# VHH binders against a6qnr0: the designs that were tried, part 2

Target 1, 346 residues: a6qnr0
Amino acid sequence: MRLVHLDLKGAPPKVCYLSEIFPLFRALGANGILIEYEDMFPYEGHLRLLRAKHAYSPSEIKEILHLATLNELEVIPLVQTFGHMEFVLKHEALAHLREVARFPNTLNPHKEESLALVTAMIDQVMELHPGARWFHVGCDEVYYLGEGETSRQWLQQEPNSKAKLCLSHMEAVASHMRARYPTTTPLMWDDMLRDIPEDQLSGSRVPQLVEPVLWDYGADLDLHGKALLVEKYRKSGFSWLWAASAFKGATGVNQSLTPIEHHLRNHLQWLQVAGSVPADTLRGIILTGWQRYDHFSVLCELLPVGIPSLAVCLQALLHGDFAENVKARVENFLGISSLEEMSFRR

## First folded at step 1 (VHH)

Design f15 (framework vhh_8fcz_2)
Fold by ESMFold2-Fast, scan of step 1:
Structure f15 (fold): chain B 346 residues (1-346), chain A 124 residues (1-124)
Amino acid sequence: as target 1 above (346 residues)
Amino acid sequence: QVQLVESGGGLVQPGGSLRLSCAASGFTFSSYAMNWVRQPPGKGLEWVSGISWSGGSTTYADSVEGRFTIIRDNDKKMVYLQMTSLKTEDTAVYYCATEGLYSSGYPEYSFDYEGQGTQVTVSS
């Protein structure tokens, strides 16, 4: 699969804008979207406090899903359930669920109320996404895990470890999904799994429950290291893996490549990784488009900055390279005479 | 059990009009988009038209754009296809289908539907 990631943090794009870009995603070779709602999802009831003032209505969510289907785009929703929980844990009513009281980043995995909270979030999102084949539960960059008072006391007891704590919460969330939504497979970002030994991974139920998404946005990937990591996950019992690249946003400040060249190179490197592992290993690639809140919330930045990069990257993935014929195809899609002109200006 | 019952087909001359109806049951009708799909004699399924769960958005295949109108009534659990300026190429069995029950993202080949459809024949 080739998924376009939509990070809706801060402000939602209007439904009419999505009606314009979804056909373009399809034309460029995308066959799905990973939609990260954050506080833009219209949470209700006891979760109403999580919704932003300008969040989508349930009606608007359903319209977005309809537009995706009309454009042959599989929708995978994403709900953070462990790290990146600032929009949830910033609220005073929920501050007692923080792993570390001073930081709203990470959910305390020891409290029954923590699991109840994130599963309620999942359940409300699933209510508006009936028939979703995959659901992403986040679990990346779980900062400060193990540093809370409850975790520190728990870790003093043998045979407890931070890896066991991490895997226990992941297992609890994924088990809820598998039990309640048996045709939906949970996805997770893989960074919290990278340093966990094979024997501990295979000793948990996590490999039977989830498909991990390996992310790396660099222009140069450690191909040998990626192959070893994939092999570790395979030996641990994971059936399928996903890759994640980026079509906008540069990593680092010292760059010799233009942004489009950086992202194209990232995708070509992921093609090399895909070619070096067994054919039944990678289910697809997620092209991430991270959004940052600024003075001007620029979710529409996708149109002026992201679209040329997205077109280049999707077409390179679809055709397996970026030779002159593929470049000409992208130039035709964008209605421009030269991609070099765009690279120079952007 | 999901049930979709199509009606309103018949024999009509070129340039004529027909209104197809689909009665839905067994699911929360107002929460799903609805589609019309047709199968011409000896050919595969062809997607014709779609309507959002609220009726606020509609879309049409290029071959029927400007000639067909899709409408829904959530209170009655009905979806309709108003067909005008009918052509011999519109001859087909017409099926209605819910978006939330198909197994792939490709609407032309991936509908799960219940019912025998309704036959539309356009000839002199």
Scores: ipSAE 0.000, ipTM 0.109, lowest interface PAE 21.6, mean pLDDT 82

Design f16 (framework vhh_8fcz_2)
Fold by ESMFold2-Fast, scan of step 1:
Structure f16 (fold): chain B 346 residues (1-346), chain A 125 residues (1-125)
Amino acid sequence: as target 1 above (346 residues)
Amino acid sequence: QVQLVESGGGLVQPGGSLRLSCAASGFTFSSYGMNWVRQPPGKGLEWVSGINSGGGSTTYADSVEGRFTIIRDNDKKMVYLQMTSLKTEDTAVYYCARSRPYSGSYFGTKSMDVEGQGTQVTVSS
């Protein structure tokens, strides 16, 4: 699969704009979208406090899903369930669920209420996505895990470890999804798994429950290291893996324009990784489009500014290369005379 | 330099047999699924058969199941199509094709990214 990631925090596209760009995504070679709602999802009931004042309505979500269907784009929703929980944990009513009191980033995995909260969020999102084949539960950059008072005390007991704490929460979230939505497979970002030894991963139930998404946004990837990491995950019992690249927002804080050449190189490097691993290993690649470098920094580039980079990257993936004829095709799709005028220069 | 070179085609009578070969070079052969597709005269491409990277899983189009067998030899970087009980309808140019990365499947025409030059199979009396 080739998914376009839509990061909706802070600057969500209007539904009418999505009606313009979904046909373009399809024409460029995308066959799905990963939607990261955050506070733009119309949470209800006891979760209504998570909803931004200008969040999409349920009818607008249904319109977005209808547009995706018309354009043959499979929708995968994303709900953060561990790290990147600022939009949840900034609320005074939920501050007691923080791993570390002074930072709203990470959910405390020791509290029964933490699991109840994130599974309720998943359930409300799934209610509007009843046919989802995959659901991304986040779990990336779980900063300060193990540094809360409860965790420090728990870690003093044998045989407890940070890896065990991390895997336990991931297992609980993924088990909820598998039990309640047996036709939906959980995805999660892989960074919290990278340093966990093979024997410890295979000793958990996580490999049977989730498909990890291996992310790296660099222009020069460690191809050998990626191949070894893929092998470790396969030996640990993971059935399928995904790759994630970036078409915007991954080159630095306050980046206002995406350097197309950087992102093109990232995608060509991921094609090299795909070529070096066994078939039946990778389901697809997610082209990420981050709105912020972090949650407290200025917005990087907006989705409309990132479209030329997305077009270049999708076409490179579709054709396995970015030769002059593919470049000309992209220029025609975008209605421009030259990509060099869009910071394509090497 | 990625290359796929097909061979083994020819003229054969109905009910006969042929073995097509495909020699691969320029990529890690054992990491890719492989396919056979064909193009009958004046028609579009038709997927025939697929085999996974390790050779343990195969699939076939309904029109050839039970008559054709796809096999691979990763040491020799070869994929083969053993054809038996050939019919006039099997007349086509046969192409060897590598599975597309990130397709989620190594079978079917939509999952292929590299194909060879083809080998002609003609089934007539």
Scores: ipSAE 0.000, ipTM 0.169, lowest interface PAE 15.6, mean pLDDT 83

Design f17 (framework vhh_8fcz_2)
Fold by ESMFold2-Fast, scan of step 1:
Structure f17 (fold): chain B 346 residues (1-346), chain A 122 residues (1-122)
Amino acid sequence: as target 1 above (346 residues)
Amino acid sequence: QVQLVESGGGLVQPGGSLRLSCAASGFTFSNYWMNWVRQPPGKGLEWVSGISGSGGSTTYADSVEGRFTIIRDNDKKMVYLQMTSLKTEDTAVYYCAKGYDSSGYYRPLSYEGQGTQVTVSS
């Protein structure tokens, strides 16, 4: 599969805009969408406090899903359940669920209320996504894990470890998904798994419950290291893996490559990784489109300005390379005479 | 064990300068991007600056470009943030963050330090 990631943090695109770009995604070679809602999801009841003022309505979510269906785009929703919980844990009513009191990033995995909170979020999102075959539960960049008072006390007892703490929460979340939604497979970002030894992963139930998404947004990947990591996950018991690249929001400033050239190289490197592993290993690739991390920036990289990069990257993936004929096809699609014209937009 | 220890924060007037330091241990320092990230009062984390393992490449958020300079000393396993022309908007807890790998300075990041408070006010 080739999924386009929509990061909805801050401001959701209007449904009428999505009705224009979904056909473009399909035409470029995408066959799915990963939707990262954050506070843009219309949470209700006891979770209403998580909803931003301008979040989508349930009716708008249903319209978005209908538009995806019309354009043959598989929808995978994403709900953060461990790290990146600022939109949840910033609320005073939920601050007691923080791993570290001063930082709203990470959920305390020792509290029954923590699991109740994130499973309730999953359940409300699933209610509006009936028939979802995959659901992404996040679990990336779980900063400060192990640093809260409860975790420090727990870690003093043998045989407890930070890895065990991490895996226990992941297992609890994924087990909820599998038990309540037996036709839905949880996905997770893989960074918290990368440094966990094979024997500890095999000893947990996580490999039987989730499909990890291996992410790297660099222009030059460590191909050998990626192959070893894939082999470790396969041997640990994971049945399927996903790759994740980036089409915007991951190049930084002062780079020697244009953003489009950087992202194209990233995708060509992932094609090399895919070619080096068994054909039945990777389900697909997620082309991530992150919002700017700069809080004080007046201008953010919006999805519309990322479309040329997305076109280049999707077409490279679809054709397995970026030879002159593929480049010409993208130039024709974008209505430009040369991709080099894009460099003056840097 | 990976450990990052920030220092150098304090109270400074608008237009002033301040140098933050971060001492790193527990990993091969020269193989990783190092970053500075900040959290203003009542707001989320904001990436500020990054420097490649060799020090050959640096990158900055638009809000600090031209005012802040990130430098590193691989022999001492230190990364620094030289801040000039400070504004009230720069008030935040500043964290030193290890990159996941040599290419991943933006995402992923790991926050291992306790932070150092910078307050810009009269």
Scores: ipSAE 0.000, ipTM 0.216, lowest interface PAE 17.6, mean pLDDT 83

Design f2 (framework vhh_8fcz_2)
Fold by ESMFold2-Fast, scan of step 1:
Structure f2 (fold): chain B 346 residues (1-346), chain A 121 residues (1-121)
Amino acid sequence: as target 1 above (346 residues)
Amino acid sequence: QVQLVESGGGLVQPGGSLRLSCAASGFTFSSYWMNWVRQPPGKGLEWVSGINSGGGSTTYADSVEGRFTIIRDNDKKMVYLQMTSLKTEDTAVYYCARGYYRSSGTYFDYEGQGTQVTVSS
């Protein structure tokens, strides 16, 4: 699969815009979308406080899903359940669920209320996504895990460890999904799993419950290291894995590459990783499109700006390379006579 | 005791390059996002760049993207900011900051003393 990631926080695309770009995604070779709702999902009841003022309505969500169906795009919703919980934990009523009182980014995994909160969020999103085959539960960049008072005291007891703490929360969230939605497979970002030894991973239920998404947005990937990491996950019991690249919002350490050259190189490197692992290993690749802006800046419509990069990257993945004939296809799809040279080379 | 010590600032010509360093001590460096923030003369603090705990994910302010590169060495407990194509508008005191930045919020709990970068002919 080739999924386009839509980050809806802050500046969500209008439904009419999505009706124009979904056909383009399909034409460029995408066959699914990963929708990261954050506070743009129309949460209700006791979760209504999580809804931004300009969140989509339930009717708008249904229209987006209908548009995806018309364009043969599989929809995978994403709800953060561990890290990146600022839109949840910034609220005074929920601040007691923070791992570290000063920082609203990480959920305290020791509180029963924490699991109740994130599973309620999952349930409301699933109610509007009946029949979703995959659901992404986030779990990336769980910073300060283990630093809270409860965690520090818990970690003093043998055989407790940060890995065990991390895996226990992941298992609880994924178990909820498997039990309540048996035809839906949970996905999660893999960064919190990377340094956990095989023995500890295989000792947990996590490998039987989730499909990890290995993300790396660099122009130069450690191909051998990626292959070893994939092998570790498979030996730990994970049946399927996903890759994640970036078509916008991430830059590498090499200042000689333009943003589009950087993203194209990232995708070509992931193709090499895919070629080096067993055939029944990767389900697909998620092309992430991250949003960012400065506190003093007007929020940009980053998705429209990122479309040329997305087109280049999707077509490179579809054809296995980005030769002149593939470049010509991209130019034709975008209705332009030529792409900016500086966007492809220095 | 958490300490962050910046170095590498100085006077450079427009279009020049400069590399800033930040030495960290007193905490588990590999567990934290690290950031560079700056304060231009007569203005408030502005976030410049961030790097995640493992070094695999970086973010940049629009004003510096394509010109600055943030890197880290967890073994040496160092964060670097490689600055190229410097402009007079980049003149500021640059601070190393421990914590998390995202458009949704900035959560820095420690900053260093800063290092002065002056871009002038």
Scores: ipSAE 0.000, ipTM 0.300, lowest interface PAE 14.8, mean pLDDT 85

Design f3 (framework vhh_8fcz_2)
Fold by ESMFold2-Fast, scan of step 1:
Structure f3 (fold): chain B 346 residues (1-346), chain A 122 residues (1-122)
Amino acid sequence: as target 1 above (346 residues)
Amino acid sequence: QVQLVESGGGLVQPGGSLRLSCAASGFTFSDYYMNWVRQPPGKGLEWVSGISSSGSTITYADSVEGRFTIIRDNDKKMVYLQMTSLKTEDTAVYYCARDKYSGRYYGSFDYEGQGTQVTVSS
């Protein structure tokens, strides 16, 4: 699969803009969307405080799903359940669920209320996505985990460890999903799993519950290292994995490549990783686009900075290379005489 | 090498406004998430606001949302905190803090400035 990631935190694109870009995504070779709603999801009841003033309505969510169906795009919703929970934990009423009082980033995994909160969020999102085959539960960049008072006390007891704490919360969230939604498979970002030894991973239930998404946005990947990481995950009991690249976002200040060249190289490197691992290992690749979209203009963000890169990257993935004939197809699709015309320097 | 220098604090009446500034040097400023943190008299540290390296992700503590605005200027290597509708409860030493990791907000600080005092009283 080739999924386009939509980061909707803080500003929802109008449904009419999505009606224009979904056909474009399909035309470029995408067959799915990873939607990260954050505060744009119309949470209700005791979770109403989580929704932004200009969040989508339930009918707008249904319209978005209908548009995806019309364009043969599989929809995977994403709800952060561990790290990157600032939109949740910034609220005074929920601040007691922070791992560290100073930082709203990380959920305290020791509180029963923490699990009740994130599972309630999942349940409300699933209610509006009844056909979801996959659901992403986040779990990336869970920094400060272990630094709260309760965690520090818990870690003093043998045989407890930070890895066990991390895996315990992941298992609790994923077990809820599997039990309540048996035809939906949880996904999670892999960075919190990378340094956990194979024996600890296989000793947990996590490999039987989730499909990890291996992310790396660099122009030069450690191909051998990626293959070894994939092998570790498979040996730990994970049945399927996903890759994640980036079609937009920071490329670093000291790069010798243009942004489009950087993102293209990232995708060509992931194709090499895919070719070096056993068949039936990777479900697909998620093309991440981390920049927040303004309600005024998803098109203004995508057209000048995102669309040319997305077109290049999706077509490279679809054709397995970016030879002159594929480049010519992208140039024709974008209505330009050369991709060099899309280079922006200001 | 790495330095963060805060300025702009002072005495202001309730309902007033102040703009805090933080000048960064000794590192590639545009690669790092930046935060404002405060310490009220006799209390612990409280996170106030954060802004991602590109400025695309901005978050606020519930107590200041709607009143404070965090801004960054990567060309000038500056981060600002525009404070309006100030309350006596906002009295604190305000610190500029660099995230330990570059890119997205990671919730860990490796450098903090010396702070600037904000006093809200009549």
Scores: ipSAE 0.000, ipTM 0.344, lowest interface PAE 11.6, mean pLDDT 84

Design f4 (framework vhh_8fcz_2)
Fold by ESMFold2-Fast, scan of step 1:
Structure f4 (fold): chain B 346 residues (1-346), chain A 123 residues (1-123)
Amino acid sequence: as target 1 above (346 residues)
Amino acid sequence: QVQLVESGGGLVQPGGSLRLSCAASGFTFDDYAMNWVRQPPGKGLEWVSGISWNSGSITYADSVEGRFTIIRDNDKKMVYLQMTSLKTEDTAVYYCAKDYRYGSGSYYPFDYEGQGTQVTVSS
């Protein structure tokens, strides 16, 4: 599959704009979307406090899903359940669920309330996504895990370990999803799994429950290292894996490549990784489109750079290369005379 | 090894001014946005101000807008917070914070924070 990731935190596209860009996604070769809602999801009841003032309504979510269906785009929702929980844990009422009191990003995995919270979030999102074949539970960049007082005390006891703590929460979340939604497979970002030894991974139930998403947004990938990591995951018991690239953001600053050149190279490198692993290993690739929503950044619009980069990257993936004929096809599709016009900042 | 060293804090009267400094080392300073964050006594962390790698984007919390100025000097690997018209509510430990590289992480908490410098606004 070729999924376009929509990061909806901040100022997400209006539904009417999505009605214009979903046909573009399909025309460019996308066959799915990964929707990361954060506080833009219309949480209700005891979770209403998580809802942003201008969050989508349930009817707007249904319209987005209808538009995806009309354009033959598989929808995968994403709900963070471990790291990146700032929009949840910033609330005073939920601060007691933080792993470290000072930092609102990581959920304390020792509390029954923590699992109850994130499973309630999953359940409300699933209620508006009936028939979702995959659901992404996040679990990336779980910073400060093990550094809370409860975790430090727990880690003093043999045979407890930070890896076991991490895997136990992942297993609890994924088990909830498998039990309640038997036709839905949980996905998770792989960074918290990368350094866990094969024997510890295979000793957990996690490989039987989830499909990990291996992400790397660099212009030059460690191809051999990626192949070894894939083999480690397969030997650990994971049946299917996903790749994740980036079509915008994640380029750094002071780079010699233009953003489009950087992202194109990232995708061509992932194609080489895909070619180096056994068939029926990678289920698809997620083209991530991270928004810069830090306190000093203005919200970036998808249109000026994002769409040209996405077109280049999707077409390179669809055709397996970016030769002159594919480049001409993208230029024609975008109605431009030359992609070099987009690369004038060298 | 990332290192951030804050200085310039102290005791000041309401309405006074202070200039905080942060010296950075162990990373490519001009590749990252820099932030100031504070923690008032008995409260959680509060973001104060941020500045992009080239000073092209500068943002302030509503509570300090018009009173504080964030400045960076890439040649010296320094970020500063010029504070004026200080209020008792500005009393806090102030931390310099290295942001995540663009597009690769969360907007908060920051990738790395220093030890902090105490600012006390009191008569």
Scores: ipSAE 0.000, ipTM 0.234, lowest interface PAE 12.5, mean pLDDT 83

Design f5 (framework vhh_8fcz_2)
Fold by ESMFold2-Fast, scan of step 1:
Structure f5 (fold): chain B 346 residues (1-346), chain A 122 residues (1-122)
Amino acid sequence: as target 1 above (346 residues)
Amino acid sequence: QVQLVESGGGLVQPGGSLRLSCAASGFTFSSYGMNWVRQPPGKGLEWVSGISYSGSTKTYADSVEGRFTIIRDNDKKMVYLQMTSLKTEDTAVYYCARELYSYGWEPSFDYEGQGTQVTVSS
């Protein structure tokens, strides 16, 4: 699969804009979307405090899903359940669920209320996504895990470890999903799994429950290292894996490439990784479109670099390269005379 | 348990050289970018240099480019900072940091070590 990631924090695109760009995604070769709602999801009841003032309504979510169906785009919702929970844990009523009281980033995995909170969030999102085949539960960049008072005390006792703590929470979340939604497979970002030895991974239930998403947004990938990491995950018991690249954002500091060149190279490198692993290993690739939170706007997905970069990257993935004929095809889709003109534009 | 242990700091004269070392343990070193950051006396943290997980891409702050070289050895789980033509302005505590991406352009760091002091003075 080729999924376009929509990061909806701040000010989400209007449904009318999505009605225009979903056909374009389809034409460019996308066959799904990963929707990261954050506070733009219309949470209700005891979770109403999580929704932003300008969040989508339930009717708008249903319209978005209808538009995806019309354009043959598989929808995968994403709800953060461990790290990146600032929009949840910033609220004073939920601050007691923080791993570290000072930082609203990470959920305390020792509290029963923590699991109740994130599973309630999952359940409300699933209510509006009936028939979702995959559901992404986040679990990336779980900063400060192990640094809370409860965790530090727990970690002092044998045989407890940070890896065991991490896997325990992941297993609890994923087990809830598999039990309640037996036709839905949880996904999670792989960075918290990279450090965990094969024997500890295979000793947990996590490999049987989830499909990890291996992310790397660099212009140069460690191809051999990625192949070894994939082999470790397969040996640990994971059935399927996903890759994730970036079509915007995340280019790092002191870049020597234009943004489009950087993202194109990232995708060509992931194609080489895919070619170096067994055919039944990678289910798809997610093209991420991260927003810097304090700079997000309703027009973020329409920035000059965003759409041209997405077109370049999707077509490179679809055709396995970016030769002159593929470049001409992208220029035709975008109605432009030259991609070099897009590189000039800020 | 993640550990980053810095060493190699000391007192040097202006124009001198030092090699800093960072020994990593408790994680899959070859899967992470590594960085050096420093804190001069009475100032905040300043990013110095970065290296991709493969070692193919190296980046430097303008203040150190041409004078410092970042190197890694994935087999030994080590990252190094070779410093030449040292200036008094390079005086700082140097920290080895593991790179974690966030939503945005700047990497986030996980600082585990106590750092290593570099003093450039005559």
Scores: ipSAE 0.000, ipTM 0.133, lowest interface PAE 18.1, mean pLDDT 83

Design f6 (framework vhh_8fcz_2)
Fold by ESMFold2-Fast, scan of step 1:
Structure f6 (fold): chain B 346 residues (1-346), chain A 123 residues (1-123)
Amino acid sequence: as target 1 above (346 residues)
Amino acid sequence: QVQLVESGGGLVQPGGSLRLSCAASGFTFSSYSMNWVRQPPGKGLEWVSGISSSGSYITYADSVEGRFTIIRDNDKKMVYLQMTSLKTEDTAVYYCARGLYDFWSGPEYFDYEGQGTQVTVSS
């Protein structure tokens, strides 16, 4: 599969704009969308406090899904269940579920209420996404894991480890999904799994429950290292893996590559990784489109700004390279005379 | 007029080797990905291997990984499939196919196929 990632926090696209760009995604070669709602999802009941003022309504979510269906784009929703929980844990009512009291980013995996919270979030999102074949549960950048008081005490007992703590929570979340939604496969970002030895991964049930998404947004990938990592995951028992690249995001000031050149190179590097692993290893690639790098950056990339990069990257994936004929096709799709006119050259 | 002409098929014993060739004409060969696909007796079409327009990106079906090697020569407008450690289940008509290179979607992106060359692996 080729999925476009929609990061909806802060400035979510209007539904009428999505009706214009979904046909374009399909024409460029996308066949699915990863939707990261965060606080833009219309949570209800005891989770209503998680909803932003400008969140989509349930009817707007249904309209977005209808537009995806019309354009043959499979939808995968994403709900963070471990790290990146700031929009949840910033609320005073939920602060007691933090791993570390002073930081709202990581969920405390020792509390039964923590699992109850994230599974309730999953359940509400699934209610509006009936028939989803995959569901992304996040689990990336779980900062400060092991640093809370309960975790510190737990880690003092043999044979406990931070890896075991991490895998235990992942297993609990994924087990909930498999039990309630037997036709839906959980996905998760792979960074928390990268340094876990094969024997510890094999000893957990995580490889039987989830498909990991290997992400790297660099213009220069460690191709051999990626191949070894893929081999480790397969030997650990994971059946399928996904790749994730980026088509937009802050690349910084004073660079040798333009943003489009950076992202194109990232995708060409992922093609080399895909070519170096056996067929039936990678289920697809997710082209991530982050709205902002950080709150201090004034050079943010909104979705419309990223469209030329997305077109270049999707077409490169479809053609297996970015030769002059492919470049010409992209220029025709975008109605422009030259891609160079769309870039800051350094 | 686009033409793809396969050759090199034949009868071989299990464990043997064959090299298939595909000669392309009527289009800018260096601008297109090339693929090998096969059809075993009584079965559907199965994608075997693909190579990008430049030759930099190559992928194989799991069933042939480590046994087959795809190579292209853009100057001669040729694509080859070197087959080693052949198994009875490799018996099929092998087709050369021009198409868009797609690791994840595979054979549905082919726009032209050749006439095929028969490979029979039997003792």
Scores: ipSAE 0.000, ipTM 0.251, lowest interface PAE 14.7, mean pLDDT 85

